# VHH binders against Kynurenine formamidase (BNA7), part 27

Target 1, 268 residues: Kynurenine formamidase (BNA7), of Scheffersomyces stipitis (a3ggu3)
Amino acid sequence: MSEKIVFYGKEQLQRIRIFNYSESNDKTLIVLHGGGWRDPRNSYNDFEDMANYILEEKKATNINIIGIDYRLSPFIKHPVHLIDVLTAFRYILENYKTGQLSIVGHSVGATLLLEILNYVEIIQTGLEQLETSEPSIEELQTLFDFISKNLTFKTMYFLDGIYDVRALLEEYPSYDFFVKSAFVSTVAIEEASQLSWKQHNEAFKIAVDKYEILHSLEDELLSLNQPKLFAKYLQDRKIECSFRTGNWGEHEQVYRSQAVSEHVLQNM
Below, E stands for the ipSAE of ESMFold2; O stands for the ipSAE of OpenDDE; V2 stands for 0.75 times the mean of E and O plus 0.25 times the DockQ between their complexes.

## First folded at step 22 (VHH; framework vhh_surovatamig_d1)

Design cc4 (from z3 with R98T K103R; at its last look DockQ between E and O 0.89; V2 from the best seeds 0.00; counts 0 for: pae E 3.6 > 2)
Fold by OpenDDE, look of step 22:
Structure cc4 (fold): chain B 268 residues (1-268), chain A 121 residues (1-121)
Amino acid sequence: as target 1 above (268 residues)
Amino acid sequence: EVQLVESGGGLVQPGGSLRLSCAASGFTFDEYYMTWVRQAPGKGLEWVAVINYDGEKTDYVDSVKGRFTISRDNAKKSLYLQMNSLRAEDTAVYYCATYGSWRERTWFDHRGQGTLVTVSS
């Protein structure tokens, strides 16, 4: 497998891994890792098995596969993770021919996918909580304009995701330790995703053709409560989604599952 | 086997200083974020400070900001915590730990036996 690491920013974790790329390919899969916003052991490398399955076993070499890393807590806080991901998207779109774009997000990666759907408001609100001047308003606006004009997805795959941080903490109070490392306030937590908002906006800012929610029944860290909340959220807004479950391993095994990889491939 | 051995704890007066050390072995030290956590009497475990691989990035719990400094020496496989302007509320057992993920449901993957810091007049 041809491997290339490219930086989309100045920091070490602002990088992408190109698992496979050809300008002639008409499809691109982006993979976004989890790790509770802070585990440096999680990276684009989490999806190596998935990439291998698609490229080597299935010989689907007509699919570009790109993994994204982003800066991790506690050194940065929400929404900086999201900003990194968007910055990565811009970089990818500016430098590669992606064709039809699909994306897999695992755990917090799935959280970030959900946030992307309303990234402007989420980032603005988050930055207000951070009381930071970085990035500049001008830079941020430029990024927003680019994303608004250029970013669309065929399919978003939400894999064992966190979709409501507040609900997560209610169900698992002990998870406060890693949530606090990522969020500066309870307000930041509440406004981290659409599901936590007091006012429900019905329209997403990013066009997505298909929503696929996947959850392993063997996930020891996240119950079915999270994906059910997300599914309901979409249903209430008359957004069609697929919700699938299976025995795909524990939380950190699900993205290595051949069955999951097969599903992703077949729905691209 | 992962081993973390803390040292440097003791009795100190308010306003005093201590330097904690941690000797690490049994793992690739420079591939892990490291952290100090503490447990005060009758209280739960709390995170104190974290440091990235090369020591260029650090973070602290608010109550110790400006007073505590976390550092590391990768060549010596050692972690340090300089504690200045100590307060009574800093009294705790301090643990050296690998910075853990949420999968472990704790601040650390591994921690030492701890060293007691007592701040008292």
Scores: ipSAE 0.311, ipTM 0.688, lowest interface PAE 1.8, mean pLDDT 92
Fold by ESMFold2, look of step 22:
Structure cc4 (fold): chain B 268 residues (1-268), chain A 121 residues (1-121)
Amino acid sequence: as target 1 above (268 residues)
Amino acid sequence: EVQLVESGGGLVQPGGSLRLSCAASGFTFDEYYMTWVRQAPGKGLEWVAVINYDGEKTDYVDSVKGRFTISRDNAKKSLYLQMNSLRAEDTAVYYCATYGSWRERTWFDHRGQGTLVTVSS
């Protein structure tokens, strides 16, 4: 597999890795890492075992695999991680023929997937908390216009994710240390927590054919509370989803599980 | 095996300065964000400062902003904390550490044995 690195911005972590690519492939899997918004040891390379399973062990054809890195806290704060991810998607869609697009998000990568579904409101309210002039309103609108017209997903895989930050802190008060790295205030946390204190009646901004929620029963950092909240959120919106559990290892092992990789491959 | 050895602590009067040093070995130093954490008497660990791989990005807990400066020298595999305008509340054991993931439920993955800074009249 390839170690090709391409930058979608000026900073070191505004980069993607092309694990493989051919313009003749009609499917693309995007992989989006976690690490509490802050851990530089988490990167697109978290998914190297998944990519190896799909490409080398199973010899799957017609599949591109691309991983996204994004800038990390504490040097940037919500919603800048999400802005980076959307900027990466614009770069990918402008420069590569992707075919059908699916995505795996692990941990806060799954949080970012949820945020993508309602990215306009999440970014606008998050930027109000930061009081920043960057990006400009025009730059942001250009990005939003591109994303709304061009980004759709066949399948979103939510792997051992965090979906409601307020509920997370209620269950695990000690997680405050990494949440405070990523959010400027309690207000910012509450505005970003789509499943707890505010409800959306508007349609999602991004079309997705299938929602797959995966959670390892051996995850030592997250209980089933988070995926159950997300599954309920989808059901309340009349959206069918798959909710699957298994013995797929601890939090930082689940994306290395062959069973998880096989499920992703089978459902792309 | 990761080793982090702090030095430079001591007794200082309020308003004084100290510079802490940390010698790193047993890992590829320039592949890690580095951090200082501290533990005041009878209290838990508190994150103090962080610095990225090449030293271009830093951040600090609010109580030390403008008074403390974190820096690194990758060639010497060393981390530093310049502490100016010291206050009594800065009294703590200071630890040099690798910047921790959330998986450790702490601010760091690896830390040294610490160096004691006492600020008193």
Scores: ipSAE 0.340, ipTM 0.704, lowest interface PAE 3.6, mean pLDDT 89
ESMFold2 (binder alone), look of step 22: mean pLDDT 81; pTM 0.824

## First folded at step 23 (VHH; framework vhh_surovatamig_d1)

Design dd1 (from z3 with Y99W W107Y; at its last read DockQ between E and O 0.92; V2 from the best seeds 0.83)
Fold by ESMFold2, fold request of step 26:
Structure dd1 (fold): chain B 268 residues (1-268), chain A 121 residues (1-121)
Amino acid sequence: as target 1 above (268 residues)
Amino acid sequence: EVQLVESGGGLVQPGGSLRLSCAASGFTFDEYYMTWVRQAPGKGLEWVAVINYDGEKTDYVDSVKGRFTISRDNAKKSLYLQMNSLRAEDTAVYYCARWGSWKERTYFDHRGQGTLVTVSS
């Protein structure tokens, strides 16, 4: 596997890792790490074992694997993590032939996947709370236009995710220490907690063929409440999803599970 | 094993200054974000400041912004907190800490024994 690192921005964490790439591959798997918006020991390298399983152990052909890093809190705040992820996607789509895209997001990575589905509203309301001059309105519109025209997914895999931050804090009040490093205010948290509001009446901004929710029964940090909320949200919108559980290790072990990697490979 | 040893605390009048130091050992210092947390008498831990690997990025709790400066010297494996314009509410035990995963359910995975800062008289 490759150790190639490419930067999509000027900051050190605005980077991607190309685990492998060929123009002839017609599928690309994107991996998106978590870490509570703030843990620098989480990166695209969290998925080293998954990439190794797919590329080296199973010797799968026809699949690219690319990992995305993004800037972390408290140095930046919501929605800047999501803006970074979308900027990374623009870079990838402008510079690589990807074929069908699938993506796995772990923990906060799953949060970011959900946010991609309604990225315009999430980013606009988040920036109103943040009081920043960047990006400009024109830069945002250019990014949004590119994403709306070019980004679609075959499968989104949501792995041991956080889907509703308000509900998370109700269940685990002690988690406010990391949530508050990522959000500037309670209003910002509430505006970003889309599952706990009335449902949005419009279709998602991004086309996705399949939604796969995976949650380890051994996860010591997150109960099944979060994935159940997301599954219900999708069902209420008449969107089919798969919800799977298994004994795939603790929170920081689930993405190292061969069973999880095999499921991702089989359904890409 | 990870060891963090704070020094520089003491009694200071309001408006005064102190500089806290922390000597780190037992780990590769420049591969970790470092943080200061504090605990006022009878209260829980409060995060004060964080600094990334090379010191390029720092951030602070709002109540100390503009008054406190976190810094590090990776060659000396040392972390510092310059505290200016001290107020009575800054009275606390200050801990040098290594930034940890949120799975620790607090800001850090290791902390020192602390150094007492008293702002009074």
Scores: ipSAE 0.801, ipTM 0.909, lowest interface PAE 0.9, mean pLDDT 93
Fold by OpenDDE, last read:
Structure dd1 (fold): chain B 268 residues (1-268), chain A 121 residues (1-121)
Amino acid sequence: as target 1 above (268 residues)
Amino acid sequence: EVQLVESGGGLVQPGGSLRLSCAASGFTFDEYYMTWVRQAPGKGLEWVAVINYDGEKTDYVDSVKGRFTISRDNAKKSLYLQMNSLRAEDTAVYYCARWGSWKERTYFDHRGQGTLVTVSS
């Protein structure tokens, strides 16, 4: 695998890993790692096994594969993670021929995918809570305009994700340590909980053709409550989604699962 | 085996200063974030400070901001906590800890035995 690391920002963690790229390819898979907003041991490298399966074992070299890293808590707080991801998207779209985009998010990566669906409101309310002037309003608007005009997904894959932080804390009170590291306040958590918004936007801000929810039955950290909440949310909005379960290993093994990789590949 | 050994704790008057040290062994020190946590008498574990691999990034709990400084020496495999303007509420056992994943369901995957800091008149 020709490995290339490219920075989309000034910070060390604002980088992407290109697992495979050809200008002639008409499909691109983006992979987004988790790690509870805080674990630097989680990175685009989590998806090496997936990339290897697709490119080497299945010889599907007609698929571009790009991994995204983003800044981590507690050095930054929500929604800066999301801003980094959007910044990375802009960078990718400006510099590469992606063709049809699909994206895999694991754990908090899946959370970020969910946030992308309402990225304007999520970022605006989050930044208000942070009381920060960075990025500037102008920079943010430029980013929003670009994303609105250029970013679409064929398929979003949500792997063992967190979709409702409040519900998560109710089910697992001990998880407050990493949630508090990622969010500045309880209010910030509430405002970011789009599943609980009273005003349901008629449409997501990003066009997505297909939603795939995957959850390992062997996940020791997250029960089926999270994916069920998300599935219900989509159903209530009359959005079709696939909800799949399987024995794909523990939480940190799911993204390494051959079965999961095969599923992603078959839908590409 | 991962080992973390704290030192530098003791009795100090309010407004005083202490410097805690931690000697690390049994792992590649510069490949991990490091953290200090503390436990006051009758209270739960509280996160105090964190430092990234090379020391360029640090963060603190609000109550110690401007008073405490976390630092590291990777060559010596050592972690430090400079504590200035100490207050009675800073009284606690301080633990040197290795930053872990959230799967540990706490701030760290390993911690030392701790060193007692007592701030009293």
Scores: ipSAE 0.806, ipTM 0.906, lowest interface PAE 0.7, mean pLDDT 95
ESMFold2, look of step 23: ipSAE 0.770; ipTM 0.900
ESMFold2 (binder alone), look of step 23: mean pLDDT 83; pTM 0.845
OpenDDE, look of step 23: ipSAE 0.470; ipTM 0.770
ESMFold2, fold request of step 26: ipSAE 0.788, 0.792; ipTM 0.907, 0.908
ESMFold2 (binder alone), fold request of step 26: mean pLDDT 83, 82, 82; pTM 0.841, 0.841, 0.838
OpenDDE, fold request of step 26: ipSAE 0.711, 0.805, 0.782; ipTM 0.870, 0.905, 0.898
ESMFold2, last read: ipSAE 0.796, 0.794, 0.781; ipTM 0.910, 0.909, 0.905
ESMFold2 (binder alone), last read: mean pLDDT 82, 83, 82; pTM 0.840, 0.842, 0.835
OpenDDE, last read: ipSAE 0.760, 0.798; ipTM 0.889, 0.902

Design dd2 (from z3 with Y99W R105K; at its last fold request DockQ between E and O 0.86; V2 from the best seeds 0.78)
Fold by OpenDDE, fold request of step 26:
Structure dd2 (fold): chain B 268 residues (1-268), chain A 121 residues (1-121)
Amino acid sequence: as target 1 above (268 residues)
Amino acid sequence: EVQLVESGGGLVQPGGSLRLSCAASGFTFDEYYMTWVRQAPGKGLEWVAVINYDGEKTDYVDSVKGRFTISRDNAKKSLYLQMNSLRAEDTAVYYCARWGSWKEKTWFDHRGQGTLVTVSS
């Protein structure tokens, strides 16, 4: 497997891993890791098994595969993670011929996917809570303009995701330790996504052809409550989605599941 | 087996300084964030400081900002906590700990036996 690491920013974690790339390929799979915003053991490397399955076992070399890393808490707070991901998207789109884009997000990666769908509002309110001047308004606007014009997805895959942080804490109060690491305030938590931000009633701003929600029944960290909330959210808005469950291993095994990889590949 | 062994604790006067050390073994040290946590008498566990894998990034609980410095030497597999301008409220058992994730339901997945720091006149 050809491997290349490229930096899309100045920070060490602002990097992408290119698992496979050819300019002639008309499909690209982006993979986004989780880790509760804080675990450096989670990275684009989480998807090595998926990449190997697709590229080596199935010989689907006509698919580009790119993994994205982003800065982690507590050194940064929401929504800086999201900003990094968008920055990575811009970098990828500016430097590579991606063709049709699909994306897999695991856990917090799935959270970030959800946030991307209303990235302007989510970033604005998050930065307000952080009381930071970085990045500049001008820089953000430039990024937003680019994303608005250039970013679309064929399929978004949400793997064992967190979609409502507030509901998460209600269900799992002990998760407060890592949530507080990532969020500066209660308001930041409430406005972390479209599900928890009750006053938010805006349509998705990114075009997506298909929504795929996947949740392992063997996930020891997240119950079916999160994906059910998300599925309902989409249903209430008359957005078609697929909600699938299976025995795909524990939370940190789901992204390594051959069944999950096969599902992704079949839809590419 | 993951092992963390703290040293350097003791009795100090208010305003004094102390340097804690931690020797790590049984894992790839430079692949993990490291952290200090403390437990004061009669109180719960409190997070103190965290450092990323290469030492370039650090963060602290507000009460120790400007007074404490977390550092690491990856070649020696060691973690340090320089504590300056110590206060009575800093009295606690200090634990060297490996930065954890979800499953641990706390800041760490492993910690040492701790070293006692007593700040008293």
Scores: ipSAE 0.703, ipTM 0.867, lowest interface PAE 0.9, mean pLDDT 95
Fold by ESMFold2, fold request of step 26:
Structure dd2 (fold): chain B 268 residues (1-268), chain A 121 residues (1-121)
Amino acid sequence: as target 1 above (268 residues)
Amino acid sequence: EVQLVESGGGLVQPGGSLRLSCAASGFTFDEYYMTWVRQAPGKGLEWVAVINYDGEKTDYVDSVKGRFTISRDNAKKSLYLQMNSLRAEDTAVYYCARWGSWKEKTWFDHRGQGTLVTVSS
């Protein structure tokens, strides 16, 4: 596997890792790490074991794997993490032939996947809460125009994710310390918590063929409440999804599980 | 063994200044974000400031912005907090700490024994 790093912006964390690439491959897996919006020891390298399983153990030959890093809190706040992720996607799609895209998001990486589904509203309301003038409205609109025309997914895999931050804090009040690091206010948290929105009649802004929710029964940080809330949200919108559990290790082990990697490989 | 040793605390009058130091050992210092947290008498821990690997990025709790400056010297494996325009509300034990995963359920995975700062007339 490759350790090639490419930057999509000026900051050190605005980077991607190319685990493997050939323009003849007709599938690309994107991996998106978690870490509570704030843990710099979480990175695209969280998925090194998954990439190794797919590329070296199973010797899959038709798949690219690319990992995305993004800037972290408290130095930046929501929605800037999401803006970085979309900027990374623009870079990838402008510079690489990807074929069909699928994506794995772990923990707050899964949160970011959910946010991608309604990125326009999430970013606009988040920026209203954030006292900043960057990016410019023109830069943002250019990004949105590109994403709307070019980004679709075959499969989104939501791995041990956080989907409703309000519900998370009700269940785990002690998590307030990292949530407050990432959001400027309670209003910003509520506006980013799509599962609580009462208007479910708009189509998602991103086309996705298949939704896969995975959660390790051994996760010591997150109960099944979060994935159940997300599964209900999709069901209320008449969207089919799979919801799978297994003994795949603790929160920071689940993305190293061969069972998880095999499931991802077989369903791309 | 991770060790963090704070120094520089003491008694100071309102409006005064102090500089806190922290000597780190037992880990690769420049591979971690570092933070200061404090605990006022009878209160819980409060995050004060954070600094990234090379010191290029810093952030602070609102109550100390413009008055406190976090810095680091990776060659000396040292973390600092320059505290200016001190107020009575800054009275606390200040802990040098290594930024940790959110799985620790707090800002850090290791902290020192702390150094007491008392701001009083």
Scores: ipSAE 0.809, ipTM 0.917, lowest interface PAE 0.9, mean pLDDT 93
ESMFold2, look of step 23: ipSAE 0.798; ipTM 0.912
ESMFold2 (binder alone), look of step 23: mean pLDDT 87; pTM 0.879
OpenDDE, look of step 23: ipSAE 0.591; ipTM 0.817
ESMFold2, fold request of step 26: ipSAE 0.778, 0.805; ipTM 0.902, 0.915
ESMFold2 (binder alone), fold request of step 26: mean pLDDT 86, 86, 86; pTM 0.870, 0.876, 0.871
OpenDDE, fold request of step 26: ipSAE 0.607, 0.682; ipTM 0.827, 0.856

Design dd3 (from aa4 with D109E; at its last look DockQ between E and O 0.66; V2 from the best seeds 0.00; counts 0 for: pae E 4.3 > 2, grease 24.5 > 24.2)
Fold by OpenDDE, look of step 23:
Structure dd3 (fold): chain B 268 residues (1-268), chain A 121 residues (1-121)
Amino acid sequence: as target 1 above (268 residues)
Amino acid sequence: EVQLVESGGGLVQPGGSLRLSCAASGFTFDEYYMTWVRQAPGKGLEWVAVINYDGEKTDYVDSVKGRFTISRDNAKKSLYLQMNSLRAEDTAVYYCAKWGSWKERTWFEHRGQGTLVTVSS
């Protein structure tokens, strides 16, 4: 496994891990970790087992695999995580031949995937709450233009994700402290995803061919409420999605599940 | 076994200063974010401050911003909290702890016995 760490930004956590890459490959899998916005023990390394299964066990070396790290709370707040992820996408697209691009997001990683679908609105409203001028409007616009023109996905995999932070807190009040580490206000929480928006949200800004929602029945942190909310959200908008459940381990085991890895590989 | 031992608490007048220390053992200190939490009389535990691995990043609860400073010495496996401009509302037992794990659904882990800080005229 050709392993390389590359920085897409100036900070330590603004980095990607190249699990496998060849210019001749026509498929790329991006993996996005979770960790409740704040857990530094979660990183692109969470997907070592998945990468190993695909590359070593199945010998699918024709698939590029890239993991993305992003800055973590509480030192940064929403939507800076998302900005980092988009910055990473730009870096990847500018420096690597990706071919057909698929992406797996776990937990908050899945949240970020959802946010990517309306990244302009999410980032604008989030930054308004932060009252920050960084990055500059000009820098953001440049990023937005690039993403709009260049980023498309074959398949998005939402793995044991959070899709409605407000609903999450209603179901799990004890998660308040975790959420507060990442969000500066109740408004920021409400605006964190499309599901909790008060107004009609606009169409997705990123082209995606297939939506895959996966949830482990053994997840001890997140019930089926979250994926059901997301599935309904898509259904109400006549967006086709696959919703799959299985016994794939606890929350921090699901991304290590061979069954999950096999499912991703079969669709590559 | 993970051990965290707090010290430095005491009685201080409003506007005074204290420096709390925490001695850590039983784990790789520099591989963990560290935090201070406190519990005021009759109230629940609240988060006060957090520091990353190398001490370059810190964050604080709003009520202590500009007054408290969290720091660490990884060579000494020690965590510190400099508390300036102390107020009556800062009265609490202060605990040193590991930064909490998402998967464990905790804000902090393995706190010590704590050290009492009393701010009173």
Scores: ipSAE 0.622, ipTM 0.832, lowest interface PAE 1.0, mean pLDDT 94
Fold by ESMFold2, look of step 23:
Structure dd3 (fold): chain B 268 residues (1-268), chain A 121 residues (1-121)
Amino acid sequence: as target 1 above (268 residues)
Amino acid sequence: EVQLVESGGGLVQPGGSLRLSCAASGFTFDEYYMTWVRQAPGKGLEWVAVINYDGEKTDYVDSVKGRFTISRDNAKKSLYLQMNSLRAEDTAVYYCAKWGSWKERTWFEHRGQGTLVTVSS
């Protein structure tokens, strides 16, 4: 696999890793790491084992794999992580023939996948809390126009994710210490807690053919409450999803599980 | 084996300055964010400052902004905290740490044994 790094912005973490690429491949898997919005030990390299399984062990052909890094808290706050991810997607779609696009997001990466589904509202309400001049209104509108026209997914895989920050803090009050590094205020947290706060009647902004919720029964940091909330949220919107569990290791091991990698390969 | 050794603490009068140092070994120092944390007498741990891999980005708890400066020297595998305009409420044991995971028990991964700063007239 390749260690090719490309920058979609001027900051160090505004980068992607090309695990492999050929313009003749008609499928692309994007991998999106977690780490509580803040942990620099988490990066696109979390998915090296998944990429190795797919590309080297199973010798799958016709598949590109690209990993996205984004800027981390406390130096930036919500919704800037999401803005970075969308900017990375614009860069990828402008510079690479991706074919059919699928994505796996782990932990906060799964949070970001959920946020992508309603990115306009999430970003607009989040930026109101930040009082920032970047991106400019023009830059933001240009990004939104591009994303709305060009970004769709075959499959989204939500791996051991966080889907409702308010519910997370209710279940695990001590997690407040890392959540507050990523959100500027309690108001920002409430506005970002989409599952428990937002109306369920609007269509998602991004077309997705298939939703896959995966959660390791051995995850020591997150109970099944989070994925159950997300599954219920999708059901309330009349969206079919799969919800799978297995013995796939602890929170920081699940993305290294061969069973998880095999499932991703078979369903993308 | 990760080791972090703080030094530079001591007794200082209000308005004074101290420079804390942290010598790191047993890991690739420039691959980690680094942080200073403190614990005042009878209180819990308080995050003080953080610095990214190359020192281009820093952040501070509000109570020390403008008075404290975090810095690092990757060639010397060292982390620093310049503390100016010290106040009595800055009295604490100061710990150097790797910036850890989001789980509470590993919040400040592999912190040192600390150095005591006492600000008293």
Scores: ipSAE 0.216, ipTM 0.616, lowest interface PAE 4.3, mean pLDDT 88
ESMFold2 (binder alone), look of step 23: mean pLDDT 83; pTM 0.846

